# Designs tried in a protein design chat: VHH binders against Ras guanine nucleotide exchange factor efc25 (efc25). Part 7

Target 1, 234 residues: Ras guanine nucleotide exchange factor efc25 (efc25), of Schizosaccharomyces pombe (q9usu1r752to985)
Amino acid sequence: TPEEFASQMTLLEFDYLKQIPSREWIFRSWVSRDSRSAVRNYINFSNCFTYWIINCILEKKNTKARTAVISFFIQTAYKCLSLQNFSTLMSIVSALNSAPIYRLHAAYKLVKAEDIICLSGLREIVETKKNFSTYRALLRKAELPCVPFLGVILSDLTFIDEGNPDVLDSSPHLLSFNKRHRLADVVADVCRFQSSSYEMQSNTDLQSYILHRCRFVNQDLSYLFDKSLSLEPR

## First folded at step 19 (VHH; from H4 with E101D)

Design N4
Fold by ESMFold2, look of step 19:
Structure N4 (fold): chain B 234 residues (1-234), chain A 121 residues (1-121)
Amino acid sequence: as target 1 above (234 residues)
Amino acid sequence: QVQLQESGGGLVQPGSSLRLSCAASGFTFSSYAMHWVRQAPGKGPEWVSSISGSGGSTNYATSVKGRFSISRDNPSKTLYLQMNSLRPEDSAVYYCARDLDWSGGSYFDYRGQGTQVTVSS
């Protein structure tokens, strides 16, 4: 069910989040592609999951079957929103917004109106308008437990570190304190998310199934787009 | 070590053009999508434009579409932003940023120190 899938994805993503040691936030270990950082492991899993959704939809040869998979993931993303799992929510919407999937108009025509309306609301949350203003507003109101989307956090850290303006007549002591304080605020907020817990029961069989299915999925968008064209021609 | 160095900013009048450059080193430049991000005083960063590693795909924020053009020269490891018909609201520090390998959006794992663009009468 979408509800159980959302719950188990939330536990999975939360485990990835909890495994990130505090040193990675300070030293930005994910910047080196040769690094074996916990952040990079999480990014890789999240990318695999996004592409797994795309593959799940496109492997269905029947339009009604593709519609069922699309509806399943819309409902899963909505449940993720209620669980305050913004990371899985972002991954699902990214997959549904991808060129191979977004163009599947015949399949989308068969999706129930309530799910289409739901998807429209979810798309608004992930919009980049005004620096993710909708997402950030939801995150500020969120109570713990919560899985934030790390892509925004990592980008924020990039623009704190190295990029603070060195205005003419800058005071080195005040500038260094301000950078340290802003960095500490972001890190403290991430640590706060890491320190809570979800009270859902783990289903290790389902979690193992998800992890196994995500491994080695096709991530070639040109191949996936060609497959999309064969299923629903222009 | 990854390094990005922006240049080409300045003080110009409305309607003017500027070309920004970003010199990259310490990584395989052609393997990464690249971005321009700007930040006005007292405001958060604003994504401006992106270009794929090969240069074959470009994207622009609505506020700059039709006026700005992103390009890259992979042999010289240089990213460019041609800014035409500049407006006072384009005034900001402009950063080149390296794409975070996270699908579904424009996210960044490194940026330069930026170059100031000021459009004033």
Scores: ipSAE 0.699, ipTM 0.875, lowest interface PAE 1.0, mean pLDDT 88
Fold by ESMFold2 at other seeds, look of step 21:
Structure N4 (fold): chain B 234 residues (1-234), chain A 121 residues (1-121)
Amino acid sequence: as target 1 above (234 residues)
Amino acid sequence: QVQLQESGGGLVQPGSSLRLSCAASGFTFSSYAMHWVRQAPGKGPEWVSSISGSGGSTNYATSVKGRFSISRDNPSKTLYLQMNSLRPEDSAVYYCARDLDWSGGSYFDYRGQGTQVTVSS
């Protein structure tokens, strides 16, 4: 069911989040291509999951079957929103917005209206305008437990850590204090998310299935787009 | 160590052109998608443009499409932004940023110190 899938993805994503040691925030370990970075491991899993969704849709040879998979993931993303799992939500919407999937007009035509309305609302959440303003507003309202989308957090850290000084602040020590304060606020927020628990029961079989299916998916977008063209020609 | 150094900014009149450069070192430049991001005083960072590692795919914010052109020279490890028909609202510090490699969007794991572009009022 979409509900059970969303619950188990949330537990998997949360485990990845909790495994990130505090030293990675301090040293920004993900900047180096070091295989020991927990942040890079999480990003790799998330990317594999996004492409797995694309492959799940495109492996269906029948339009009605592709519609069913699209609807399943729309409903899964909606449940992720209710669980405050913004990371899986972002991954699903990214897959559905990808060029190979977005163009499947015949399949989307068969999706029921309530799921299309739901998808439209989910797309608003991931919209980048005004620096992710919709997503950030939702995150500020969220109670724990929550899985934030780290892509926004990591980008925020990038622009705080080596940015230009304020024009009003002529003192080097005052500028350094202000930047360290903002950096500490972002790190404190991520540590707050790491410090809670979801109370859902784990389903080891389903989690293992997800992890194994994601390991070796095709991530070649040009190949996947060509497959999309063969399934629904221009 | 990863390094990005922007250059080519300056003070120009509206309608002018500028070409920004970004020198990269300390990583395999051709393996990374690259971005230009700008930040005006009192504003948050604004994504401007991206280019794939090979240079085969480019993307632009609607505010600059048709006026700006991103390019790269992988042998020299250099990223470029050609800015034409500059407007006062293009005034900002322009940063070269390395892609985080998270699918579905433009996210960043490193940036340079930036170069100031000022288009006179």
Scores: ipSAE 0.682, ipTM 0.869, lowest interface PAE 1.1, mean pLDDT 87
Fold by ESMFold2 at other seeds, look of step 19:
Structure N4 (fold): chain B 234 residues (1-234), chain A 121 residues (1-121)
Amino acid sequence: as target 1 above (234 residues)
Amino acid sequence: QVQLQESGGGLVQPGSSLRLSCAASGFTFSSYAMHWVRQAPGKGPEWVSSISGSGGSTNYATSVKGRFSISRDNPSKTLYLQMNSLRPEDSAVYYCARDLDWSGGSYFDYRGQGTQVTVSS
């Protein structure tokens, strides 16, 4: 069911978030792709999950079957929003907006109007316009527990860490202090999200199924786009 | 040590052109998608353009499409941004940024110091 899937994905994502030690923010461990990093492990899982959704849709040979999978993930993303799991929400919308999936007009035509309206609202949340302003507004209102989308946080850290200007250009030591303060504020925000827990019951079998299915998915967008063309020709 | 260094900024009149360069070192340049991101004073960073590791795929923000052109030279580990028909709204510090490799969007794990572009009367 979309509700249980969303709950278990939320628990999985939250476990990844909680496992990130504070030292990774200080040393930016994710910048080195050769290093073993909890942040990088989380990114890899999230990417696998996004591509797993794409593969789930494209492996269905029947248009109605593809529509059912699309509807399932729209409903899952909506439940993720209600759970304040923005990370899984971003992954699902990214998959549905991907070139291989977005073009499946025959399948989308069969999706119920209420689910299409729901998807439109979810797309607005992930919109990058004005530096993710819609997402940031929702995140500011969110109470704990919450799974924020780390992509925005990591990008924010990147644009603080090196050479962000301060209105006090006359003092090198004051500029360094302001940079350190802003970095500490972002880290404190992440620690706040890590400090709570979701009370949902774990379904270990479903979580293991998700992790197993994501492990070896095809992530070649050229291949997946060609598969999309064979299922719904131009 | 990952390093990115931008150059080519300056003060120009509206309608002018500039070419920005970014020298990369300390990583396998051709393995990474690259971006240009700009930031005006008091505003958040704004994604401008991206290019795939091979150089075969490019994308642009609506505000610059048709005026800016991103390119790369993998042997020299250099990223470029050709900016034509510059407007006062294009004034910002321009950063070369390395892709985070998170699907579904443009996110960054490293950037350079930036180069100032100012477009005024």
Scores: ipSAE 0.668, ipTM 0.859, lowest interface PAE 1.1, mean pLDDT 87
Fold by ESMFold2, look of step 20:
Structure N4 (fold): chain B 234 residues (1-234), chain A 121 residues (1-121)
Amino acid sequence: as target 1 above (234 residues)
Amino acid sequence: QVQLQESGGGLVQPGSSLRLSCAASGFTFSSYAMHWVRQAPGKGPEWVSSISGSGGSTNYATSVKGRFSISRDNPSKTLYLQMNSLRPEDSAVYYCARDLDWSGGSYFDYRGQGTQVTVSS
């Protein structure tokens, strides 16, 4: 069921989030692409999951089967929103917005109107136009437990204003102090999310299934787009 | 290890053009999508443009589309932003940023020191 899948993905992603030691936020360990970075491991899993969704849809032989998978993931993403799992939500919408999937017009035409309306709302949440303003507003209102989307957090850490002194009306010491406070605020916010727990019961078999399926997915977008063209030539 | 160095900023009048450069080192430049991101004082960063590792795919924010052009030269490990028809609203520090490699959007794991662009009459 979409509900159980969303719950288990939430537990799985939350475990990845909790495994990130505090020193990675300070030293930005993911920049070196070091294989020992917990942040990079989490990114790799999240990417594999996104491509797994794409492959699940494209491996179905007929349009009705592909529609059922699309609908399943729309409903899963909606449940992730209610669980405040923004990371899985982002991964699902990313897969559904990918070129191989977005173009499946015949499959999308068979999706129920209520699910299409739901998807439209989910797309608005992940929209980037105003620096993720909708997502950030939801995140500010969210209570624990919550799985934030780390891509926004990592980008925020990248753009803490360390190397751009404003020579007008600025003091170097005040700029350094403000940068340290902003860094500490972002790190404290991440630690806040890491410090809670979800109360859902773990389904180890389902989690193992997801992890196993993700490691063998094809991530070649050119191949996947060609497969999409063969399934729906237009 | 990873280094990005922007240059080419300055003070110009409205309607002018500038070309920004970003020299990259310490990583396989052609393997990474690259971005330009700008930040005005007291505001959050604003994504401007992206280019794929090969240079074959480009994207632009609606506020700059038709005026700015992103390009790259992989042999020289250099990213460029050609900015035409500059407006006062384009005034910001412009950063060269490396893609985080997280699917579904433009996210960043490293940026340069930035280069100031000021458009004032």
Scores: ipSAE 0.678, ipTM 0.866, lowest interface PAE 1.1, mean pLDDT 87

## First folded at step 20 (VHH; from N4 with A33D)

Design Q1
Fold by ESMFold2 at other seeds, look of step 21:
Structure Q1 (fold): chain B 234 residues (1-234), chain A 121 residues (1-121)
Amino acid sequence: as target 1 above (234 residues)
Amino acid sequence: QVQLQESGGGLVQPGSSLRLSCAASGFTFSSYDMHWVRQAPGKGPEWVSSISGSGGSTNYATSVKGRFSISRDNPSKTLYLQMNSLRPEDSAVYYCARDLDWSGGSYFDYRGQGTQVTVSS
């Protein structure tokens, strides 16, 4: 069911979030692609999940079957919103907005009106206009437990931090204090999200299924787009 | 150590052109998608353009499409932004940013210190 899937994805993503050690936020371990950071492991899982959704849709041989999968994930994303799981919500909408999937107009035409209205609202949340203003407003109102989308947080840290270790710029003590204060605020928010728990019952069989399926997905967008063209020609 | 250094900004009149460059070091430049992101005072960062690691795919924000051109030279580890027909609303600090490699959007794990572009009205 969309509800059970959303619940188990939420528990799974929350476990990834909680496993990130404090040192990674401080030292920004994800900047080095040669490291085995917990943040990079989480990003890899999230990317695999997004591509898994794309593959699930494209493996269906007829239009009605593809529509059913699209509708399932719309409903799953909506439940993720009610669970305050913004990370899975972003992954699902990203998959549905991807070039191979977005172009499946025949399949989308068969989606029920209520699900299309729901998808429209979900797309507004992930819209990048005004620096993710809709998402940020929802996140500010969210109570614990919550799974924030780390992509926005990691990008925020990048634009607070100088990035370059130019010693010449570190001479102005006042500037470095303001930057550190803003960095500490963002890190404190992440730690706050990590400090709670969801009360849902774990389904380890479903979680293991998701992890196993994500491990073996095709992430080649060119291949996936060609497959999309074969299913719904131009 | 990862380093990105932007240059080429300045004060220009509306309709002028500028070419920004970004020198990269400390990582395999050709393996990373790269971005230009700009930030005006009192506003959040605004994504401007992206280019794939190979240089084969480019994307632009609607506000700059047709006026700006992103390019890269992988042997020299340099990213470029050619900005034509500049408008006062293009005034911002322009940052060279490295892609985070998170699908579905433009997110960043490193940036330079930026170069100021000011277009007087």
Scores: ipSAE 0.678, ipTM 0.863, lowest interface PAE 1.0, mean pLDDT 87
Fold by ESMFold2, look of step 20:
Structure Q1 (fold): chain B 234 residues (1-234), chain A 121 residues (1-121)
Amino acid sequence: as target 1 above (234 residues)
Amino acid sequence: QVQLQESGGGLVQPGSSLRLSCAASGFTFSSYDMHWVRQAPGKGPEWVSSISGSGGSTNYATSVKGRFSISRDNPSKTLYLQMNSLRPEDSAVYYCARDLDWSGGSYFDYRGQGTQVTVSS
């Protein structure tokens, strides 16, 4: 069910989040792509999951079957929102907004109105304009437990940790204090998210299935777009 | 070892053009999507433009589309931003940023020190 899938994805994502050691936030271990890091492992899993959704939709040969998969993931993303799992929510909406999937107009026409309205609301949450303002507002209101989307956090760290001094500051002491204070605030927030727990029961078989399926997905977007064109021609 | 160095900023009049450059080193430049991100005083970073590793795909923020052009020269490991019809609202520090490689959006794992662009009458 969408509810059970969302719960187990939340437990999986949260485990990845909890495995990130504090030193990675300090040294930004993910910047060197040749180094092994827990952050990079999490990114890789998340990308695999996004492409797995795309492949699940495109492997269905008839339009009604593709519609059913789209509806399943819309409902899953909605449950992720209620669980405050923003990471899986972002991955699902990213897959549905991808070029191979977004263009499947015949399949989307068959999605019931309630799910289309739901998807529209979910898309607003992940909207990038105004620096993710909707997402950031929801995250500020969120109680623990919560799985934040790390892509925004990692980008925030990039624009705090390196670059020019704050233009507003007139003193080296104020510049250093502001930068270090902002970095500490971001790291403290991540540590706060890592310190909680979800109380849902693990379904080890479902989690293993998801991990195994994600491992073998095709991530060639050009191939996937061509497959999309063959299923629904322009 | 990753290094990004922006240049080409300055003080210009409204309607002027500028070309920004970003010299990259310490990584395989052609393998990474690249971005321009700007930040005005007291505001958060604002994504401006992106270009794929090969240079075959470009994207622009609505506020700059039609006025700015992103390009890259992979042999010289250089990213460019051609900025035409500059407005006072374009005044900011402009950063060259490397893509994080997280699907579904523009996210960054490294940036340069930035170059100041000031558009004033």
Scores: ipSAE 0.699, ipTM 0.873, lowest interface PAE 1.0, mean pLDDT 88

